# Miniprotein binders against Probable HTH-type transcriptional regulator ArcR (arcR), part 25

Target 1, 263 residues: Probable HTH-type transcriptional regulator ArcR (arcR), of Halobacterium salinarum (b0r9x6)
Amino acid sequence: MDPEAANNGEPRRITSVLNAVEIIDAIKEHRGITLQELTTELDLTKATIHTYMATLRQVGIVEQDGDGTYQLGDWFVPVSNYARNSTDLYRLGREEIDKLATQTRHTAHLVTESDGRQIVLYESMGEESVTTEYHLRMRETPRKLHTSAAGKSILAFLPEGRRETLISEIEFGTESSTPIGSPDALREQLATVRDQGYAINDEEEIHGIRSIGAPIRGRTEDVAGAVSVTAPKTRLQNAEFAGEVPALVMEAANIIEVRLETA
Below, E stands for the ipSAE of ESMFold2; O stands for the ipSAE of OpenDDE; V2 stands for 0.75 times the mean of E and O plus 0.25 times the DockQ between their complexes.

## First folded at step 20 (miniprotein)

Design i5 (from i1 with E15A E22A E41K; at its last look DockQ between E and O 0.86; V2 from the best seeds 0.83)
Fold by ESMFold2, look of step 20:
Parts: structure tokens; sequence; C-alpha cells
Structure i5 (fold): chain B 263 residues (1-263), chain A 90 residues (1-90)
């Protein structure tokens, strides 16, 4: 994000705001960070970073522990609750996600899209759910749409122009653990999703993890979000993965879609 | 018209119930691969039903009709669960 890019017909960017966001991101990614570590991560002097931290502490966005480590502050809790609670998708969908988790016995998600990335609005854990710290960390950072069944469900039903733009922004090969190695391979998967109404992620992102997703479409051409069920392969075996789970995911997505369209 | 869409919805649901009967008969004959193929057909019927429900929203201002049609999708998902039990590994 170059401040001088505004001379190309775009509005000017405020560098201090961008730096503050970078600091917040660094604190989250490192699960706490020292001033010295920040100087290594950012192209800013120690004195400049110290000034940012003093400002962010004043407003409650960051806190400093007794050992000098900075953490994200409580300011984010009510703000994030407000942002989530303001969405119709969350309000109208969360109960259906609870039902889906109960019915499948696995983890169910309600997902939306923002700026080409998937955001989990709600998570419900079924009786047989198994969640690792690594898996939870992957959900704290918005991911590109092609990496999950929920994301592929959204991507498949976006208007073609927007879908192609997002595909063009993917760096294939950088995510070497996925069988999706090219734009054409992704387009082929997305065509299958459009034909059958649900998306599959069978160990494509994480070894031993499988998921099923289905789109929640809105009144416009754009997709409102997606529903998904995720489980370890050892707990979600082929009969359920190929049969009842896609059916239940599509049924949950339908109910939420209907509620959005008739509200 | 919403009446034409509702008739298509009823016909699709009838096809799903006939598919369930056929799957039980194939199961009794021990033909589990055919039962698995009928499960795949059921998933396609559910997707087609979702498209009809969406058309009903566009054609009708009556949300009760739309929710009644959605109840049929719930019943079709129950059928898919029943068929899945027939082929579940022990």
Amino acid sequence: as target 1 above (263 residues)
Amino acid sequence: SPEETLEEIRELFNAATELMQAAHELYQKGDLESVRRLIQKMLRLIWRMRELVRRLIEDSGNPELVYQASDLIREMAKIARELTRLVRDE
C-alpha cells in the first residue's frame, strides 16, 4: 500500500493508519509481541513504533504485559460483537448451524465473504468434533476462497467477472499442499460445484481433514455466504461424506437462503 | 406461476420417494453399488429442489408456500440419511 498511489486516480492513503493496522496484525500473528520484535517485522524505527504503541494503549487497542509483551486489548470484544450481530446472515443463520452440528455430530460453520476472503461468522461443535490449536489459528486469519469447501461454494456462485478477478489474484504453487495447482484446475472444480450444489474439500488444505460446503445465495447475483461441515477423515467416513452430509449441508443452506430472501 | 412451480416441486418430491423405494429393493438384493448411485441421484434432486424453491420465491409473495416447499427439502435430506444407513460400513 504505497501512499503515492493516490496520484493514479485513487484516494490518498494515510500511512499512520496503515502502520497501526500492521502493528495490530503483528500482535495477533505472534500471539503477543515485544517492541524489539516489532522493529524486526516493520520498516519503522524503535522510537516511532513506541509512539504508535503509546497511542494504541491510550485507546485500549493494545495492552502491555508485565514482561513487556504487547497484547490486543479488550476494545476489540464489543466492536467485533457489534459487527457480527449487525449481519442478517448471522442473525438468521446461527440456529441452523447449531442444528447442523448436532445432526452431523461434527463442526459446522457459517461463512461470509469480504474482499475475496472467507470470514467465519459462527461455529458450532458437534458431539464428535475434534479441534486442534493449529486448526483454530487457521480460522483467525481470513483465507482466500479456494482453500475450503465453504470458500469454493462462495467462489463458484459469484458473478463470473468477480470470480475471474479473484482467481487471477491466487498465487498457485505457493500453497503446495493443495491439489489445486492452476487456474484451470480450480475452474473445473467450481464448475462441478455449480452443477451439483455443494463443494468438497477432501484433505486438500490439511491432511486428514475433510469438509462439505454449500452456498447461501442472496437476492442479488452475489453470494451471501456458505454453510460447511468439517471433520477429521477418521470421524467422517465415506458413506456419510458422500451421502447424508452433503444432503444436510444443502438443506441447512436452503433454510438460511430462504430466510434471507423472505426477510 | 407459483402454482406451476409448486406442481414441479411436488413431482420432484414424488420422484425422491420412488427413489427411496427403489433403493430399499436394491438393498434387499444386495446391490449396494446401485444404492450408492441412487444416493447420488438423491443429492441431485435436492439441488434441483433448491432451484425450484428459489424460483418460488421470485414467483410468489407468500412466504408460507416457500417454507412448505423447504420442508420437502428437509424430508429429502431425511431420505438421504436413511439411504446412507443402508450402505454404512460396520
Scores: ipSAE 0.820, ipTM 0.942, lowest interface PAE 0.5, mean pLDDT 86
Fold by OpenDDE base, look of step 20:
Structure i5 (fold): chain B 263 residues (1-263), chain A 90 residues (1-90)
Amino acid sequence: as target 1 above (263 residues)
Amino acid sequence: SPEETLEEIRELFNAATELMQAAHELYQKGDLESVRRLIQKMLRLIWRMRELVRRLIEDSGNPELVYQASDLIREMAKIARELTRLVRDE
């Protein structure tokens, strides 16, 4: 009997670790949470939750404000920095993102994919960059790939089976739905991305914001990540958006790809 | 062969140089719309070159050939920037 098979064919997991992650996610989602709110959200006793919170506070994963609200602690900062710095993509890509931001004068991003979501590994701001709430949210929340130029550039070059799986998981036609109207419309956009080598998001995600992204391909059919440039429409003219920026994004992505394959 | 792939990349670069010359001639005639079309062709050439660089990585594993090809893509991006400046709205 393989000791890893739980009774229902699901892999055995440590419940206490899952619960700790759920607590972290709840704090993050609610932008702070009380013990009472946690008790309502989690299928755990108040006493059990209190013991989790005491444990998480002891190690600095969670902090408690003077009003009793739990927040995420600074423990995540050095840990996340280590996790990022240990990736070849970040180490080999960071300099090219800084160059891209300088060359375009706009915000450049290095993005990776994890479980069908985009994670911003690095951001560089050019001279004309504007810090928006959008940029903060992109760093804080793994978003579905179809929501950004960087994400669409990854999604376009994923293996077809994986791409179709991820498309099937997208909720279309809801208030929270993608501005892309249908699965077929998304497939058409992704086909265009494969043909041209870059993705465009022209006010698709956020009004007045436009982005261009290009994939960083891994070995074989894998995608390591993406490079993107994002700017307000008022600062990124149509000529630059249609010419210079796509060229520079593809160049940066190529340099990073070459470095990854020759390292 | 890897050498044939690199030669194909060089041919695309030569085609880009010809497009650059044609774009300058069109610009001098005031035909900015035709220049914009040539920029789009330039972007297609960059993508095709990038696909060939990928093939070069997979087939040869020769870093020097890959770097030579990547340097051509860098030069292509410079050309695209130059052409974009021609059609910027003053």
Scores: ipSAE 0.813, ipTM 0.943, lowest interface PAE 0.5, mean pLDDT 90
ESMFold2 (binder alone), look of step 20: mean pLDDT 80; pTM 0.746

Design i6 (from i2 with D2P P3E R51E; at its last look DockQ between E and O 0.81; V2 from the best seeds 0.82)
Fold by OpenDDE base, look of step 20:
Structure i6 (fold): chain B 263 residues (1-263), chain A 90 residues (1-90)
Amino acid sequence: as target 1 above (263 residues)
Amino acid sequence: SPEETLEEIRELFNEATELMQEAHELYQKGDLESVRRLIREMLRLIWRMRELVRRLIEDSGNPELVYQASDLIREMAQIARELTRLVRDE
């Protein structure tokens, strides 16, 4: 009997670790959470939750405000910096993102994929960059790939089987649905991305915001990540959006790709 | 062969240089729409060149050839930038 086969074919996992992650996610989602709210959200006793919170607080993963609200602690800051700095994509890509931000004068991003979601590894701000609440949220929450130019550029070049799986998981026609009206419309956009080598987002995610993204391909058929530029429509003119910026994004992605393959 | 792939890359770069010259001539004639068309063609050339660079990476264990090809992509991106400025300033 494979000791990893738990009941009903699910892999054996440590429930206490899963519960700790759920607590962290709940704190992040609610932007702080009380013990009572946690008891309502989690299928755990108040006493058990209290013991989790005491443990997480002891190690600095969780902090408690004076009003009793739990927050995420500074423990994540050096750990996340270490995790990021340990990636070849970040180490080899960061400088090219800074150059891209300088050249375009707009915000440039280095994005990676994890479990069909985009993670912003690095952001660089050009002289004309505007910090928006959107940019803060993108760093805090992994988003589905179809929601951004960077994500669409990754999704377009993923293996077909994985791409179709991820497309099948997208809710269309709901209030939370993508501005892309259908799976077939998304497939057509992704085909265009494969043909041209870059993705565009022209006010699709946020009104008045434009983005251009290009994939960083890995070895074989894998995608390591993407490069993107994002700017307000008022600052990114049609000529730049259709010419200079796509060219520079593809160039930056190529340089990073070459570095990854030759390192 | 890697050498054949590099030659294809050089041919695309030569085509890009010709497009740049044509774009300047069209700009001097005031035909900005034709310049915009040539910018779109330049972007297609950059993408085709990236695909060839990837092939070169896969087929060649020679990083120097890959760097040479990547430098040509950089030059093409600068051409696209220059042409974009021509269309923006009018």
Scores: ipSAE 0.816, ipTM 0.944, lowest interface PAE 0.5, mean pLDDT 90
Fold by ESMFold2, look of step 20:
Structure i6 (fold): chain B 263 residues (1-263), chain A 90 residues (1-90)
Amino acid sequence: as target 1 above (263 residues)
Amino acid sequence: SPEETLEEIRELFNEATELMQEAHELYQKGDLESVRRLIREMLRLIWRMRELVRRLIEDSGNPELVYQASDLIREMAQIARELTRLVRDE
């Protein structure tokens, strides 16, 4: 299928835009990349890639270090802030996530869903929160919904038709960051989430990490996002994990949900 | 009706306060496993209260009533925190 071909039912796509996006993705995935490395990753000549980079540098999307390594430019900072700040979920939820992080002393997240993947809109660090480079990278990559407590909270409350479609797209039994072995196993977990009002991830995504999530529902069978708290198991004891943390997560989710519904 | 939903909300909150009293009595007897069971029940009451708040939004467009009901969820969460401290290992 030629992305620049047009037809009556599908708008024409522009290959050079797609190539630019691939370059941006490669820079992000490698956390900086050289021209030589790009020629290895892409089906484009070095000269062609150099021309893309010159264009992207002109607008500030890409910058080049003194040693020739390409990085993403500061152009993305105001654009991402605008996109995030324009959402009702962020505007109405940000302060509640700060309160949740303070109350639990751990990391709290405000999460939304786009195209079947979770996106972290806001993160707040409590006094006892622990930051790892690996976990930060996970926050930068949109993940499928079944992999986390926040994602399971969203998936559990999506309309049934959409939930089943997303489940059908999951390849179970692979190293996809979860030990969930089958669609039926996931459905059982999601039924529990719907019944109790919060989702648990107890070392299911990453060994030694536990989290609690709760849904922020929208108008009429929609879901706007989720609230979650995450911490190492050694810092989030069983009593808090089974008691106050689910309660606080559900409370935060309720306040945000109410604000969305009454705005 | 909004009045019926508000009455259910009040009854559920009363149930939560009775649960808190029972949990303290069991704690004084040293029955921590029963306290943990009541904490799990408190979480169920919080979820049921969220469903009543959502119904109140549908029954009444009055934001003040909805926020007052949400304040009860905050109080129930504080009860859960208090009960959690009774069974905390440190």
Scores: ipSAE 0.835, ipTM 0.950, lowest interface PAE 0.5, mean pLDDT 86
ESMFold2 (binder alone), look of step 20: mean pLDDT 81; pTM 0.761

## First folded at step 21 (miniprotein)

Design l1 (from i2 with E90K; at its last look DockQ between E and O 0.86; V2 from the best seeds 0.82)
Fold by OpenDDE base, look of step 21:
Structure l1 (fold): chain B 263 residues (1-263), chain A 90 residues (1-90)
Amino acid sequence: as target 1 above (263 residues)
Amino acid sequence: SDPETLEEIRELFNEATELMQEAHELYQKGDLESVRRLIREMLRLIWRMRRLVRRLIEDSGNPELVYQASDLIREMAQIARELTRLVRDK
């Protein structure tokens, strides 16, 4: 029986691959999941899910703990490393992020965009860096661009049509809402980022955390990514936040941009 | 043209150098607020310089010119760093 996927104008996709991705996402979101929980979350029979899990386990994409909880397997580690290492942005940017972390003594990030979300490609920790559980989660979950200085740096320099689309998808005034109270307030901040060449986040994402970001432009008008520095407010003084750090972030972003264009 | 862009780059770098000198004079006078203003101006100059580097990339793609201009951005960033230290330590 050919499942006639309803021709809702969407291009034909392989349902089994989509289901496998949904399973991976469910495991990740729940930080482990049981077969019973998967059966409740997915519109699939228990027998079908069991067959998926057996298949995914066979290839090492999924592992099963002694209690029957499914986890993501080590398969993702080398695949993720390959995916990252295959990007020019990572290859050409990594050293400048290490330099930036050393110079600022704070945490530096190399960020790219995917589907209107930020992906941390690389993190370097300076001597004064504080590892928080938050920093770990930032690597695990793609966040909307408006939530971070790096993301705002990207969003500010995206093509206007794409930027406005992404702004229209932001739910303002919800618990998940940015401290940015309105679409217009966000547009004003992004205009300032275009004027200044860098974005700031002063306790906008997390109380007591500051970030500064700068865009990395590609060969086209498109943004390849961003560089950022993040530190606790107690360690990033106002003078450094308004002077040294923005300068060094823009310098690092420029060097990476030049390398991308001349490689 | 590349020559015009290079002249603009030279002008911006000269402005950055003058700004550094002015900032040191103001610092010696104890006018820290004016130094903070000049740091903000240095950040604007860095951003203007980055745009000129981008223009060089787009117009000629001459790597040597692009690297030379990028080295000026590095020097400007070090000026901003030095001036920031002057303001922080007081």
Scores: ipSAE 0.791, ipTM 0.933, lowest interface PAE 0.5, mean pLDDT 89
Fold by ESMFold2, look of step 21:
Structure l1 (fold): chain B 263 residues (1-263), chain A 90 residues (1-90)
Amino acid sequence: as target 1 above (263 residues)
Amino acid sequence: SDPETLEEIRELFNEATELMQEAHELYQKGDLESVRRLIREMLRLIWRMRRLVRRLIEDSGNPELVYQASDLIREMAQIARELTRLVRDK
């Protein structure tokens, strides 16, 4: 019997494809990985993993340096550019994100939602932008929507059925500094977002980091994405955090939304 | 309808400009708590204006009207920046 046979009415899955993705993720997470390290993380033999790596090298998805360490290949650069550049949200929004970063002097993001997770489509760094290695790694991995101001902006404006489904899939209390403690606490935050038009993350995800986000609504009942500004608390003090930054984020989200709807 | 929505937009923007003048007067009197309150009110006006812009999109979708209303949001955001400077570092 094919262990990849479909379950619960879903199409069947191909295990070797899932393993290849897991290998790619491991290389990304460790910023390079050896064959031996892969055997520690994957429940596969060293010989089997070697066969995966040979195939992935053949197509250019991975490369191996002189000491045996595997890295992701340049194959991803043009593919990533193509995928991003093909979206209306990126094409119509990127200039406004550049302006927002300049105006606020901080890091601005253009974010979309896919399968209940946030994807950063574009990042622009302002004059006072400070980026940590932790922030870089977070932007490289799709995250659940509740973890950021951009994500909460999207959640707040999704249709109720989708929003409740996504809330049901969250394991609360897993963030490190000021975690959202329950589904009801999140629902209360999302109601505030709907009332005021922007979302706040005040050290909820990472100690010392603040962000403001606002939704970009689409032509249908779904949300197209969000705009956000993120900075260390020491760079984004209370006056800006409670005043100009929410205003600028909402303005940027508005013009992008308008461009999507009138293009 | 567009005429009704445009009237609401004009009234809301007038409210925003009056709010700016009031905030400057309160600043000159040293009442920074009230200035911060008016900044929060300006953010609420920006959100209400975004809702009106959305209504224009959903009703007629006339690009000229939608972009003109969006320019007002940009002006309101600049007002919020100006008012924020009054209370910065306080």
Scores: ipSAE 0.825, ipTM 0.952, lowest interface PAE 0.5, mean pLDDT 86
ESMFold2 (binder alone), look of step 21: mean pLDDT 78; pTM 0.725

Design l2 (at its last look DockQ between E and O 0.89; V2 from the best seeds 0.82)
Fold by OpenDDE base, look of step 21:
Structure l2 (fold): chain B 263 residues (1-263), chain A 88 residues (1-88)
Amino acid sequence: as target 1 above (263 residues)
Amino acid sequence: SDPETLEEIRELFNEATELMQEAHELYQKGDLESVRRLIREMLRLIWRMRRLVRRLIEDSGNPELVYQASDLIREMAQIARELTRLVR
């Protein structure tokens, strides 16, 4: 009997690593957390949690404020920079995102997918860009793909089986749900994205905000990521939204795609 | 084949240039709605061109052809931009 036989068919995992990730997530979600709050949230003893926190603090992953609140340490900053800089998508895409932001005068994003969620790899701000607290939060929290034009661009071109799996996991009709009222309505939008080569979000995620996204395809026909432009509806006129911006987003996505294939 | 794909690319680019000319004529007539229609058509051409660029990447692996085709997408995007300015 192979000693690696997964208990109950689940692959063996290191519980201590999972618990460390849960602690990190809890700190992020609460914007800082106390030992008592952690003990309430996690199915761990206070003594165990204290040992985790001491360990994470020793390596600089966690810090503790003077009031006893735990925060995430600066350890993440250089590590995340390394992780981003190690991706071909970021290295080859960043310049085109800067160009796109300059050309459109709006905010441009380079987005990748991880476990059915979007990760913003890079943001560039044009002259007309408005920084919202929302844009800051988008960098901090991976969002479901259906929530943004960039995410819809990725979701539209994912393998059908994976796309349908991700659609099945969407809770429609909740406060967190997109204005997309049903799985079938989402499928129709994604079909339109495949036909047009770009996705539109017209006030679907945030009232008064528009975005346009286009997919970046990878070598294996998989989607490597997406390019998007986001702007307030008041600044992105209907003519630009229906013409110039989709064209420039598709151009930028094509250039990045070509670079990924020829590098 | 690469030659066939290149011919399709040339045809699409020619269609884009014809569309640009038609759009300017329509603009001169004051038919802005028809110009907006042609902008949407230009976006379809750009997407078709991107699919052909992808085919070139998959079939030939000739970087020079891929770059040349990508330059045509850039030109088409500039056409779309120019036409968009007409209808602002």
Scores: ipSAE 0.789, ipTM 0.935, lowest interface PAE 0.5, mean pLDDT 89
Fold by ESMFold2, look of step 21:
Structure l2 (fold): chain B 263 residues (1-263), chain A 88 residues (1-88)
Amino acid sequence: as target 1 above (263 residues)
Amino acid sequence: SDPETLEEIRELFNEATELMQEAHELYQKGDLESVRRLIREMLRLIWRMRRLVRRLIEDSGNPELVYQASDLIREMAQIARELTRLVR
């Protein structure tokens, strides 16, 4: 095979940028990291890593605390705000998520999809909400779509070709947070979602939580995102789970969808 | 067309209000299982209404008509909330 033919038409990748991104990811994943820990995680010498950290510190992307641990700097806060605030879905949907959280008294989410993974754009906490470290970590790390009611809502309404591609990438039986055991089991759930207009996640995660999600359709054949409500099972009783919560989630998804289509 | 879709919307909302009245009658008789069945039917009506709103968007996209239809979905969701309180 000819390497130049395989690379023809593709932009060259800059290794130092890729390395910097890996360092940033490592800091986030470890919730802080030392130079020695980085040499274990990355195929780079300690001297090389030190040079990267000096540059990243100069720019403000990385900070070092007194014990030698590196943390992500405040540079990311305004950047993330800009990125979120620039989306149509966030700008047109966040107020409706606040209303949904108030009406249900539980946590409501506005979710979009990027590269086959769910991204939480907005979270609003109702009066009975419980925030855990588990939920915080879930918001910080994009997850595959099959793992949540919001994600299943998106997956169910994607074009068939895209949906089947994403299903083919799932490693069934290895995900500790989902009891879905096979591609056919997932396809059956997604067909139900398309028929009834909302998705459920009833204790499919390890911690006994339940959630309801509904899709926000985009223009043409797109799915712009999803709305969901999530709560521990002990706080979201069967009557509400089977009645008012699906109704309110579908209503919120509808008005956001309408605002996207008519804005 | 918009007029045909609007007529379907009106008929569907009439079904929703009739379900609400039937659910209250069944509640007065103590038949909570039938009330739960009607709640599930209301959820199906809400989804059908969402599909009609989507047709309205795709047909003309008239914002006034689309928002009027969305108001009916909001009312149907409030009916579902009311009925849910009955079967707690």
Scores: ipSAE 0.850, ipTM 0.958, lowest interface PAE 0.5, mean pLDDT 86
ESMFold2 (binder alone), look of step 21: mean pLDDT 81; pTM 0.764
ESMFold2, look of step 22: ipSAE 0.842; ipTM 0.959
ESMFold2 (binder alone), look of step 22: mean pLDDT 78; pTM 0.736
OpenDDE base, look of step 22: ipSAE 0.748; ipTM 0.922

Design l3 (from i1 with V66I D89E E90K; at its last look DockQ between E and O 0.82; V2 from the best seeds 0.81)
Fold by OpenDDE base, look of step 21:
Structure l3 (fold): chain B 263 residues (1-263), chain A 90 residues (1-90)
Amino acid sequence: as target 1 above (263 residues)
Amino acid sequence: SPEETLEEIRELFNEATELMQEAHELYQKGDLESVRRLIQEMLRLIWRMRELVRRLIEDSGNPELIYQASDLIREMAKIARELTRLVREK
């Protein structure tokens, strides 16, 4: 099939690469997928899908379990490590996240933005950290910025035009929606974040979970990323949540910002 | 000037040290609510200092001035931790 027929002013794309990405996304979303399920989900023939899977298996992007389920292969591990290690934010921020986790005894994150979504670049666990299935999922799936303290920290300091675009794309009142009931309520929270220099999420995303985030600003970019601390409400007392943790998050964000600008 | 910006950061740090002294006096009197208010004021000072550090970065790019300012923010964070401890212990 001639890849030329993308007529309507959209930039030409390679369909076979798009299909390979859709297969990868389907495997990730379903936590493994069968050939039959792929045939149902994708508008491709079974024979075509089989050829894609054979190709992806050959290069180690996909693996097949003994039951015939396709999984993502170890190919992603060194590639993702390279991609992360190539960022100044990760290279210069990682040590401060470890320090922050130690100081707070809670889970600390280094977050960046990509296409209006948060990506966790690094996580460090303090002595009192609780690994939840949620924390694992946060690394696997880019989430909208308004859903976390780190994301709100980024969103608050993005250029106004971009911020308003991203706010306009939020579906309020859905099960996936923020407990923030309206665009105006979100704007007010983001104004508070700009005024105080940090964001709070007090059980907004998950019941019993608190987080505090602060922006890392860049020289060339308005916002390079964010630092955050996350803990169960039972472990992050009100005094620490209102005092020590915001101070330490802002300190860590400042140190990373300075390193980015002086490196 | 960058030097004037650093001096403004030093003034904010001096204000924070005065607030720390006041907080200890209030703590000794058992006025924990006033100590909590002073912690919030210190967080505001930290943010203002970060904004001034950003100005130093943009205006001068002088690493030495930036590091001196960042060291003051680090000391501010220590003070905030100490005051938080005072409020937590009662």
Scores: ipSAE 0.788, ipTM 0.933, lowest interface PAE 0.5, mean pLDDT 89
Fold by ESMFold2, look of step 21:
Structure l3 (fold): chain B 263 residues (1-263), chain A 90 residues (1-90)
Amino acid sequence: as target 1 above (263 residues)
Amino acid sequence: SPEETLEEIRELFNEATELMQEAHELYQKGDLESVRRLIQEMLRLIWRMRELVRRLIEDSGNPELIYQASDLIREMAKIARELTRLVREK
């Protein structure tokens, strides 16, 4: 159980690095956190956490507000920009996402997958875009793939073995899940996505929010990411939702897919 | 072969243009339910075209042909937008 124990042929893990990452994640998850709150969230003593915070503040990874609340520091801004800008998916896809947002007048996303979770690489706001809690969570919180149209597009086109593994890790019926009640219900949705080429989220995650997503596939049996359009139902009505938006999302996904394959 | 894939692509695009013509005729008759059905068929054609584009990538490696085929998907999306306008508000 010791993360630093020698593992035949595998590099040793350094516990202090893992703990620092957990602290950073806790700060983000709680949108700011006190030292006391950290002691209730982590299996670390207050003294140990204090030492981590002193070090992380010295580097600029965390800052402390005047009320004692810890926040993530500006160190992350240039680092995250570099990481995102270095991906081929972002470089080759961002323009198509801008076009999609303009064409649909709503919010468009470029999404990739990392370790079974969706990561928003790029977001573009159309003329009628409305920021919601959903949009904020989508940008900042790596959610499981089944929770969104973009994520379902990725999940549907992953290799079967990996798809089944990720499905097995879903806790159906929780507040953090969609209203999808069972693994078989999800599999049925994913089969439909594979058949029609796009995924729908019609108020499944949040009442009043709908979205369309389509996969960006890779060179082999893998998926590079997805494209999606999201809007409140009052702004994206049935005719567009069932007609032009799926078409535009699939078209954008195609161009990005082609650029990745021919670059 | 790339040549067979290109022929299938052209046939799908021709089918899309015929679908557009049929949808306008049905619209003039007031049959919006049938127009909605044709929109769903249009979406299926777009997906089938995407599958052909991937096949062309694997077979050809000629970027010009691949981008020409992808431009047809863009044109099909424009058709879907036009058909959507026929049933808007329904």
Scores: ipSAE 0.822, ipTM 0.944, lowest interface PAE 0.5, mean pLDDT 86
ESMFold2 (binder alone), look of step 21: mean pLDDT 81; pTM 0.755

